# Ledger of designs, part 33: VH-VL binders against Protein STK_02290

Target 1, 225 residues: Protein STK_02290, of Sulfurisphaera tokodaii (q976g0)
Amino acid sequence: QEQLVAVNELNENLGKVLIKIARDSIANKLGILKINLEDYLSSLNDPILNKKGLAFVTLETYYGNSTSLRGCIGYVEAVAPLKEIVSKAAIAAAFSDPRFPPLSKGEFDNIIIEVTVLTKPQEIDVENRWELPKKIKVGEDGLIVEYGILYSGLLLPQVPMEYCWDEETFLAETCIKAGLEPDCWLNNKVKIKKFQGIIFREEKPKSEKILIIKPSEVKCKKEEI
Below, E stands for the ipSAE of ESMFold2; O stands for the ipSAE of OpenDDE; V2 stands for 0.75 times the mean of E and O plus 0.25 times the DockQ between their complexes.

## First folded at step 11 (VH-VL; framework fv_acimtamig)

Design v05 (from u05 with heavy chain S59N; at its last look DockQ between E and O 0.65; V2 from the best seeds 0.68)
Fold by OpenDDE, look of step 11:
Structure v05 (fold): chain C 225 residues (1-225), chain A 126 residues (1-126), chain B 106 residues (1-106)
Amino acid sequence: as target 1 above (225 residues)
Amino acid sequence: QVQLVQSGAEVKKPGESLKVSCKASGYTFTSYYMHWVRQAPGQGLEWMGIINPNSGGTNYAQKFQGRVTMTRDTSTSTVYMELSSLRSEDTAVYYCARAEKFYDFYSGYPHFFDYWGQGTLVTVSS
Amino acid sequence: SYVLTQPSSVSVAPGQTATISCGGHNIGSKSVHWYQQRPGQSPVLVIYYDNKRPSGIPERFSGSNSGNTATLTISGTQAMDEADYYCQVWDSSTYVFGGGTKLTVL
């Protein structure tokens, strides 16, 4: 597998570009923007954007003093350049999230876009599976659980922060995400990978100001998933 | 434009093996899963297995375990499905079908087939 | 094994609404996808994730899913809609198809 985009390769300017890619991709799909998406993406020559990467795009409905989830899609495999991944994820988040109906044109101006770029996942090796929680840091690590190609799940670093999970709960929830039993992480046939991430977020819908958020800065919402 | 072009029809005898190809174009080959689904004459659709063109990883339906092999050639963007020890009941149209690799927040990948090949008829007769 | 049950056939007059059911135990908790297969052709995805339409699929196609039944609805049915329709889910590491429903446009 090719070398993936590293978090330290990203900066605020690239973050703005990634947000723009996401927003323009959604706008184009809605017909608000009429561009050739392939040409647009091809025109982006930054070597980092053309490097394979992992990313999630999260959409939130903006209510001024609060937000609500409106879609979240990503890729757990580096299958394309980062710019393409973000574009695809954005479109999928807007129109293919099973939890939500397709985004309407009327909603477009009232959504906040968040792009989370992931580091290359690294398998966690332990002699004793019970030691796995000690190798994980909530507020820093995201998790991938894999058991073959049919059982795969990923939770972003900010997720356990949002739900106030400890490391063991984080593992269990990621197992569930993968479609496995909560204690699947005790099975040595199950691969556990960790990664880190950087979060780029619009301050307000369509704002030029982009926030860079660390997962450790995310506050607990005490909600259930 | 996404296209899945499969190899031509085949006639086989019981005990022989079939190998069907599916050439993908119009998209990044390794960015999607590929599935095989067959349909016996006048019957419904039956899932056979999945392959990750990027890793080569596979998973087969239990019914075909030990008898089916799925492979890919990334250089030609082609997936292959081989079925051995053919029986008359294996007479069917075999389809390759593409599936997305994205993940949502609460569940895995979508588990639907957005594009299908034209199908390959394989007739098994003595 | 998980089983999806479809009626073998449904008939509808042109311009009328066709409904095709897909029964499965607690299917409402699953994502249901629908495929159209015209005679001699490959299946075509017409609904995914219960009620979402792929690009190019007419708005007259819609879907719903609750309880033990998913439903494909075709409003203003046209002659070209005559086909076999299959529902599909993922369950226990396998992909399950319904038996298919032959839609006849009278």
Scores: ipSAE 0.724, ipTM 0.893, lowest interface PAE 0.8, mean pLDDT 94
Fold by ESMFold2, look of step 11:
Order: structure tokens, then C-alpha cells, then sequence
Structure v05 (fold): chain C 225 residues (1-225), chain A 126 residues (1-126), chain B 106 residues (1-106)
């Protein structure tokens, strides 16, 4: 078995380190922080940071009372140590997200960084595909839908909580994300994988204080009215 | 520095097979996809296939299905491309090309080639 | 199978702006990437995701993509920009390159 980071190994202190890795990596690419990034990462000797890991880095523009998405990129194959995955995902989210221009120096002090650490996706094993909703737990699981090499879609575990979806809706929306019909999860050629995650988020741009968010704690937007 | 160093030029006869190597350095070998792209003399670029160096999984362009095999050796950070049943129209420069593995929430996997090997000329003639 | 169409050549005087087109049905719904290939050399990525520059590519290189046409633009064209240029997309099932455009700087 591969040596992988478990979500329950991550605490507040490690969450702060992951966010710092993300922020310093972006700052380095902007020329704000002048370091050798390879040497910086190699100096991080915490055993947990050196386990293989999966993560998304989300950037949001801060408006004081609200935020808006600015980039969201991650790795869904455990190919490198968590520290390297977070660094690379942060850089990609800042500069390579096709929805947004490259992050500018002027924006750097006005973004919030969020790191979502994922468990290894596992295929859901069922005899009868109608049982798939029963094997999925909204509030804990993220989903990946794959149909061969042509179709892939992913929804993070907080997404169904934000929209107040049940398990069947979550499956259907992940199918749609993959570019497939909403009922694709009933197709025996479609792979359904699940994973879990934990969210570490700056409270304000560059703040020392961070928020630790479990997907189960996310309230749907209707409930927040 | 990222480097992709390919094996040297080859001369082959029709019906033989070729095998080109591509040795990667300067980055984590298994963290990127590797592609093969060829270019016949005076012609454009033609995609042949992709290998995932981490899993060994492959996908080949339809034109080469059944003739091409891509493999890798993670201990030497090397990808190999074999093309069998060679014909004169297989004369080309063969390139390995690297691609990112990040997953964009919006567009999925990236589909561009950020670094290329120096190319390997393979000549197929009697 | 998806087809990308490029002009075979484009000529420009030094210091002027060169534009290289890449035509494809509904190409505006795809991400377009561009490569420069100087004589006797391997391709080099100059634009990805329609309009993004890799590190080390001069700001005079830019790109756009809408409708049925993607465009590579080189402002302030220099002699060193003389090369073949290829557009490329992922077409849901395969990777497709344009036929290439020879840019000549007079």
C-alpha cells in the first residue's frame, strides 16, 4: 500500500503550514518572495508533509463582506508528497486556471487561500447500482465520475452541502460535471469513486488565524438566509 | 532544469520495429504525463499517444492502435515508444512531450505539452 | 475527426504585428495551445489555454479564441520570431494539430 496522508493526521498547526506553503509558492512566482522554491520545500521535514497526498487549492478574491472564486486546481492522483502537491496546486490555481488571467502582484494581498486535503479516491463496490446512493454520505464524501478516459467529473464534499442536495442529486450532478447524462451512475461502464476531505482556510487575506472546516459543518445557502 | 533526452537516430527497413527512449530529469517523473508526437520530413505534428508514468496506463491515437506500445521504467525515469510493422511513411522525427497532471475544477486535465525532447529521427527505407 | 486550418505562411516586416489564424468548427468552445518550432529545433509552447504565456515567453506573444477562429498575435515582431507555428486542441477523443504556419520576417 502506498504511504498516504490520512485526513485525521491533519491538525490546525499543519493546516497553517499548508496554507503558508501555498501562499509562499504564489509569492515566489510573483517575485514578491525571493527564495529557491525547491530548497524551501526540501527543508520541510515533517513526516506528514512528506507522505503522498491529494489536495485542491482554492483562491478567492476578498471584498470584506464577501468573496468570489479566483482559481481552483488540485491533484487527484497521489503522485508526490503533500507539500509538493500543495505548492504545485497553488501555483496552478493562481496562474493556470483557464477561467482567470494570471494572478497579479496587485491581487496578492487581497486573496484568501483555502487548502482542501483529500483522501485517496476509492471505487464504490456494489452488485446493484441502484444501491449507490446508500453508499454515499452527503457531508463526508466527494465524488468522481469516470467513463473510460473521455469523461471525468469531480465534485468536492462541501458542494452537496452548499446546495442542500441528497445523495441521488449529488450523483446526478457529478455525472453532469463529467459531461454525461444525469443517470450515468446507473451505467455499469461508469466508475463512481468517493473520497473525503478537510478544508483549511484563511479567515482574512494573509491572516494568521485560519478556519478548519469539515464538509459536514457547511450549511446550505437556503438554511443561511 | 527539466530535460527530456531521447535515444539516437535509427535506420530501419520496412516490416521492422523501432523503439525510442526518452529519459526525464529535473522533475518528479511520475507527476506528469508523457506523450509521443511525430513529424514526417517537411510535415506537421501528429499525436501518437500518451502514457501515465505513475500507473503505466496508456491511450493511443486510433491510427497507431495495434502497432504502437508505450512503456516506462520508473527506476530510470524513462519512457519507451515501440512502433511495429514499419512502413516508409513512418519516417519521421519522434518527440516525447511532457504534460501537467493538475486537475482544473473547470476544464479537467490540461491538454498542452510544456516541454519536448530533442527528437529522434527514424528513417525507414530499403 | 476534428480539423484545424492554418494559413501556410504569413509575412511581416520587423516591428510590425503578425497574426496567425487557426480555424475550427466551434473552436471557441475549446482551449487552444500554440507552439513555435524554429528550423531544426523541437517545438516550444508559447501560448496555452488560448491566451496564457508560459514563463520566459515575451509579452509580445498573445492569443485569443472565439467563435470559429483562434489567433496567435506577435506584436513588435523580431527576426528571431521567424519559425513555424502550430495550433493544437484536445477534441474530446484525440489531440489535433493545425497544419502549421511559416512566419517570415522580412
Amino acid sequence: as target 1 above (225 residues)
Amino acid sequence: QVQLVQSGAEVKKPGESLKVSCKASGYTFTSYYMHWVRQAPGQGLEWMGIINPNSGGTNYAQKFQGRVTMTRDTSTSTVYMELSSLRSEDTAVYYCARAEKFYDFYSGYPHFFDYWGQGTLVTVSS
Amino acid sequence: SYVLTQPSSVSVAPGQTATISCGGHNIGSKSVHWYQQRPGQSPVLVIYYDNKRPSGIPERFSGSNSGNTATLTISGTQAMDEADYYCQVWDSSTYVFGGGTKLTVL
Scores: ipSAE 0.666, ipTM 0.852, lowest interface PAE 1.2, mean pLDDT 91
ESMFold2 (binder alone), look of step 11: mean pLDDT 91; pTM 0.929

Design v06 (from u05 with light chain K52R; at its last look DockQ between E and O 0.73; V2 from the best seeds 0.69)
Fold by ESMFold2, look of step 11:
Structure v06 (fold): chain C 225 residues (1-225), chain A 126 residues (1-126), chain B 106 residues (1-106)
Amino acid sequence: as target 1 above (225 residues)
Amino acid sequence: QVQLVQSGAEVKKPGESLKVSCKASGYTFTSYYMHWVRQAPGQGLEWMGIINPNSGGTSYAQKFQGRVTMTRDTSTSTVYMELSSLRSEDTAVYYCARAEKFYDFYSGYPHFFDYWGQGTLVTVSS
Amino acid sequence: SYVLTQPSSVSVAPGQTATISCGGHNIGSKSVHWYQQRPGQSPVLVIYYDNRRPSGIPERFSGSNSGNTATLTISGTQAMDEADYYCQVWDSSTYVFGGGTKLTVL
């Protein structure tokens, strides 16, 4: 049994290590870095990396002044040590995202790697389900919707910031992500969980300098009329 | 190496129950889903249900709801499938099959089975 | 209730290309996965997400999916490819397999 990683345990140095795990795992699968991944991960003895955790790895293609999505895979359940989750998510984001071809060697030096570490999801318990929007803070909380084992959906905390959503819209869109009706959050059999996240991102492809991004800092866009 | 090793073949009588085990090795047991799929003689593959080895949560195909129970023991990395009230139609090879738990932000869970056990033949004879 | 339809058998000469179809209403909007089952053995994943090969699957295995038909293609077919092949999808609440296609290499 293992304790889950808390957000206050994550600092800039650990963020750099998480990004390195992601990049080295991808490089190994591409044949650029010749290591045994099992031995590599076993050599990482930091107690925080060995706690169970949740993370997403996001890959973006770098264009100098802009980026575009290239893959985004994570784990929505804390099933393994954080180091293993990040490695597996990185490999999946690079090679198993159905929206994109497997990452090529030629692309490797031109991607930005971002690791988003999630806090332990907490179920929101209310007597009146109509109060759920009041228990959620856009800009701080991400949402998980679960109905049984087969329906699960997650939206990261930055998503409602990007779209200028209110809390009810955020709930509805997370229901849709789970493959459920938009009003599923009113159903007492549906679990609603909230969590927070912290984002570690390469400033440039392969850069030693990283950015630490709080979801509340993400600006939404206003549609032109 | 990933391995899924199932319990041996069994012969059962109608009305009895079967219980098949599937022991996993070579990976983090709780980081994957486990499914059960059966194959009747001369027929194709039929999904029976899924267990989350981390939580113990389950979901069963409608056809088997009420007859099937799936459990696990995380200390031995083993899942179990029990099917009750057996009939001759339940004669089949029963497979455990592993599925990824990673979540694609836009398309959701992967719904394929990357490793299968060797199968357990259960014969229900009159 | 979603149904996947496969031909019951396909025969090819060694070295030729085998094509195995998997029909389903609007299957092009779904992710199709393919399994090989050699005689007396358990299924093995050979294609996932329509056209991706797992590690260890030869490059002669490929897949496509559009409209109402998904296709598994085996180029340069070898005797060891003789097996049953199953397509599979997730259909909103359940997992659906095709009826299987026996590939014979003569």
Scores: ipSAE 0.637, ipTM 0.849, lowest interface PAE 1.4, mean pLDDT 91
Fold by OpenDDE, look of step 11:
Structure v06 (fold): chain C 225 residues (1-225), chain A 126 residues (1-126), chain B 106 residues (1-106)
Amino acid sequence: as target 1 above (225 residues)
Amino acid sequence: QVQLVQSGAEVKKPGESLKVSCKASGYTFTSYYMHWVRQAPGQGLEWMGIINPNSGGTSYAQKFQGRVTMTRDTSTSTVYMELSSLRSEDTAVYYCARAEKFYDFYSGYPHFFDYWGQGTLVTVSS
Amino acid sequence: SYVLTQPSSVSVAPGQTATISCGGHNIGSKSVHWYQQRPGQSPVLVIYYDNRRPSGIPERFSGSNSGNTATLTISGTQAMDEADYYCQVWDSSTYVFGGGTKLTVL
């Protein structure tokens, strides 16, 4: 597998561009923006944007003093340049998240876009599966649980922070995300991978200001998923 | 435009093997899963298995375990499905079908087929 | 094994509404997808995630899913809608199709 975009290769300017890619991609799909998306993406010549990458796009409805999830889709295989992944993920988050109806034009100006760029996932190898929690750091690591091709689940680094999970709970929830039993991480036939990420977020809908958020800075909401 | 073009019809004898190809174009080949679904004459659709064109990883329906093999060639954007020890009941139209490969917050894959090949008729007769 | 049950056939007059059911245990908790297959053609996705239409699919196609029944609805049915329709879900690491419903436009 090719080298992926590293978190340290990204900066605020690239973050702004990634957010713009996401927003423009959604706008174009809505017909608010009328561009050739392929030409637009091709016009972006930054070598980092053209490097294969992994990313999630999260959409949140903005209520001024609060937000709510409106969509979240990501790709975790390095099969395309980061700019394309973000575009595709954004469109999918807006229109293909099974939890939400397709985004309407009326909602567009009231959504916050968040782009999470992921590092290359690395399998966690331990002799004793009970040691897995010791190899994971909440506030830093995201997790992928895989059992064959059909059982796969991913939780971003910020998720356990949002829900105040410890490492073991994080593993269990990721197992559930994969469609497996909460203790699936004790099965040596189950593959556990970890990754890190950087979060770029609009301060407000369509704002010029982009926030760079570390997963460790995410506060616990004490909500259930 | 997305296209899945499959190999031509085949006639086989019991005990032989079939190998059907599915060439993908109009999209990034490794960015989607590929499935195989067959349909016996006058019957419904039956899922056979899935392949990840990027990794080559596969999973097969239990019914075909030990008898089916799915492979891919990334250089030609082609997926292959081989079925051995053919029986008369294997007479069917075989379809390749594309599926999205993304993660959402609560679920894994979308698990639907958005594009299908034109189908390949395989007749197994003595 | 998980089983999806469809009526074998449904008939509708042109311009009328066709309804095709797909029964499954607690199917409302699953995502149901629908495929149209015209005679001699490959299946075409017409509804995904219970009620979403892919691009190019007419608005007269809609879907719902609750309890133990998913439903494909075709309003203002046209002759071109005559086809076999299959519901599909994912369950226990397998993909399950209904038996299919032959929609006849009278």
Scores: ipSAE 0.727, ipTM 0.900, lowest interface PAE 0.7, mean pLDDT 94
ESMFold2 (binder alone), look of step 11: mean pLDDT 91; pTM 0.933

Design v07 (from u05 with heavy chain Y109W; at its last look DockQ between E and O 0.76; V2 from the best seeds 0.74)
Fold by ESMFold2, look of step 11:
Structure v07 (fold): chain C 225 residues (1-225), chain A 126 residues (1-126), chain B 106 residues (1-106)
Amino acid sequence: as target 1 above (225 residues)
Amino acid sequence: QVQLVQSGAEVKKPGESLKVSCKASGYTFTSYYMHWVRQAPGQGLEWMGIINPNSGGTSYAQKFQGRVTMTRDTSTSTVYMELSSLRSEDTAVYYCARAEKFYDFYSGWPHFFDYWGQGTLVTVSS
Amino acid sequence: SYVLTQPSSVSVAPGQTATISCGGHNIGSKSVHWYQQRPGQSPVLVIYYDNKRPSGIPERFSGSNSGNTATLTISGTQAMDEADYYCQVWDSSTYVFGGGTKLTVL
């Protein structure tokens, strides 16, 4: 049986450590922090950090009163300890996100780092596929759509909250994300998996204070008028 | 210090099978995908398939469906590619090639090959 | 059955800028990756995601992608850059390579 980190094992202090791992990994790659990254990670002995885990690292550019996306990369297969996953995801989000140029040294002090830790995805098994919307909960669940090894798409739990989607729309949009037709979730050969997540986010660039965010707390943009 | 070391050159007859190994070192074997790509003499590159070393799951190019099998041994950090019912046009250099497993919301999975093995020449002749 | 088209060869003098094209229908909507293959050697990734350079690849290598054409650019071309160059994309269900371009440095 795989030894996986559970979201309920993570507290504020461990969230601060995960954010520090992400920030130090990026700083090391930029040449700002001169460390041996393997030795740094090996020195982290907390047994929870050493469990296999799933995480996304999100970088946002900070403008004081607003932020904008700067990179978002994650691992959705529990192939390595959580500490290593966060380090690799941070580096990828900073330097390998195709939407953005590599993060510059000049940007480093003006980004906010967010780490989202995910639960192990579980396949939703139904006899009648039309029941799938009833088995997911907007505000709690993220979705993964898979068709073979090469077709997959993922949407985080906060995404349908931000866009005010219902469950069927959430399924359809995740199908589209996987490169499939919007109704792919009705196809018995397509796997639909759900997971949950907890978000640890710097309040300001490099701040000691962090925010712990549940996806259910994300307000729908249309409801803000 | 990533290394992908492949098995040596082989000479085969039509109708036989080939099996090429690719031993990985210098990284966590199960944290990356492995692909196989071949190159016929004087020709370009042709993708054959992918294996997930963690799960053992595979997907093959349509051209090779039914003839190719990819496997792995996590205890030796080695992937294998077996191609059956060989014919002369299967003469090629066969490469293993590594790919990242990170997920990007823009393009999904990475679809590039960051490290390649040294290649294995397989000659199929009567 | 997506097709990538490359010229069979490109020649440049040392120190000049080489450009290698990769044509494909709406290739600007895809991520393009480039590999260098020196004679008798395995391919090496030189550009990924259109314009990103892996560690260890000289700054003289750059890439762009828009419309129906992706381009690999090598500035200040050196004799060691003489090689075959392949573009590559993922297209819905398969990986597609261009036919390759032999770069000759006179």
Scores: ipSAE 0.698, ipTM 0.869, lowest interface PAE 1.3, mean pLDDT 91
Fold by OpenDDE, look of step 11:
Structure v07 (fold): chain C 225 residues (1-225), chain A 126 residues (1-126), chain B 106 residues (1-106)
Amino acid sequence: as target 1 above (225 residues)
Amino acid sequence: QVQLVQSGAEVKKPGESLKVSCKASGYTFTSYYMHWVRQAPGQGLEWMGIINPNSGGTSYAQKFQGRVTMTRDTSTSTVYMELSSLRSEDTAVYYCARAEKFYDFYSGWPHFFDYWGQGTLVTVSS
Amino acid sequence: SYVLTQPSSVSVAPGQTATISCGGHNIGSKSVHWYQQRPGQSPVLVIYYDNKRPSGIPERFSGSNSGNTATLTISGTQAMDEADYYCQVWDSSTYVFGGGTKLTVL
């Protein structure tokens, strides 16, 4: 697998571009914007944007003093340039998230877009599976659990922060996300990978101001998933 | 334009093996899963297995375990499905079908087939 | 093994609404997808994730899923809608199809 975009390669300007890619992709799909998406993406010549990458796009409905999840989709294999991944993820988040109906035109101006760029996932190797929690840092690491091709789950670094999970709970929840038992991480046949991420977020819907958020800065919401 | 073009019809004898190809175009080959689904004459759809064209990883339906092999050639954007020890019951149209490879926050991946090949008829008869 | 149950056939007059059911234990907790297969053709995805339409699929196609039954609804049924329809889910690392429903437009 090729080298992926590293977090340290990204800056606020690239973050703004990634957000724009996401928003324009959604707008184009809605018919609000009428562009050739392929041409648009091709026109972006930044070498980082053209490097293979992993990303999640999260959409939230903006209520002024609060937000609610409206969609979240990502890709866990770096098989395309970051700019394409973000575009695809954005469209999928808006229209193909099974938890939500397709985004309507009326909602577009009231959504906040968040782009999480992931580092290359690294398998965690331990002699004793009980040591896995010690190799994970909540607020920093995202997790991928894999058991064959059909059991795969990913949770972003900010997720355990949002739900106030410890490392063991994080592992368990990722197992569940993969469609496995909560203690699947004790099985040495199950592959556990960790990664890091950087979060770019609109301050307000369609705002030019983009926030850079570290997963460790995410506050606990004490909600259940 | 997404296209999945499969190899032509085949006639086989019991005990032989079949190998069907599925050439993908119009999209990034490694960005999607490929599945094989077959349909016996006048019958419904039956899932056979999945392959990740990027990694080559596979998973097969239990019914076909030990008898089916799925492979891919990334250089030609082609997936292959081989079924050995053919029986008359293996007479069917075999389809390749593409599936998305994204993840959501709370649920699994899509698990639906958005594009299908034209199908390959394989007849197994003595 | 998980089983999806569809009626073998459904008939509808042109312009009327056709409904095709897909029964499964607690299917409402799953994502149901629907495929259309016209005679001699490959299956075509018409509904995914219970009620989402792929691009190019007419708005007259809709889906719902709750309890133990998923439903494909075709409003204003046209002759071209005559086909076999299959529901599909994922369960226990297996992709499961219904037996299919033959929709006849009278």
Scores: ipSAE 0.768, ipTM 0.908, lowest interface PAE 0.7, mean pLDDT 94
ESMFold2 (binder alone), look of step 11: mean pLDDT 93; pTM 0.946

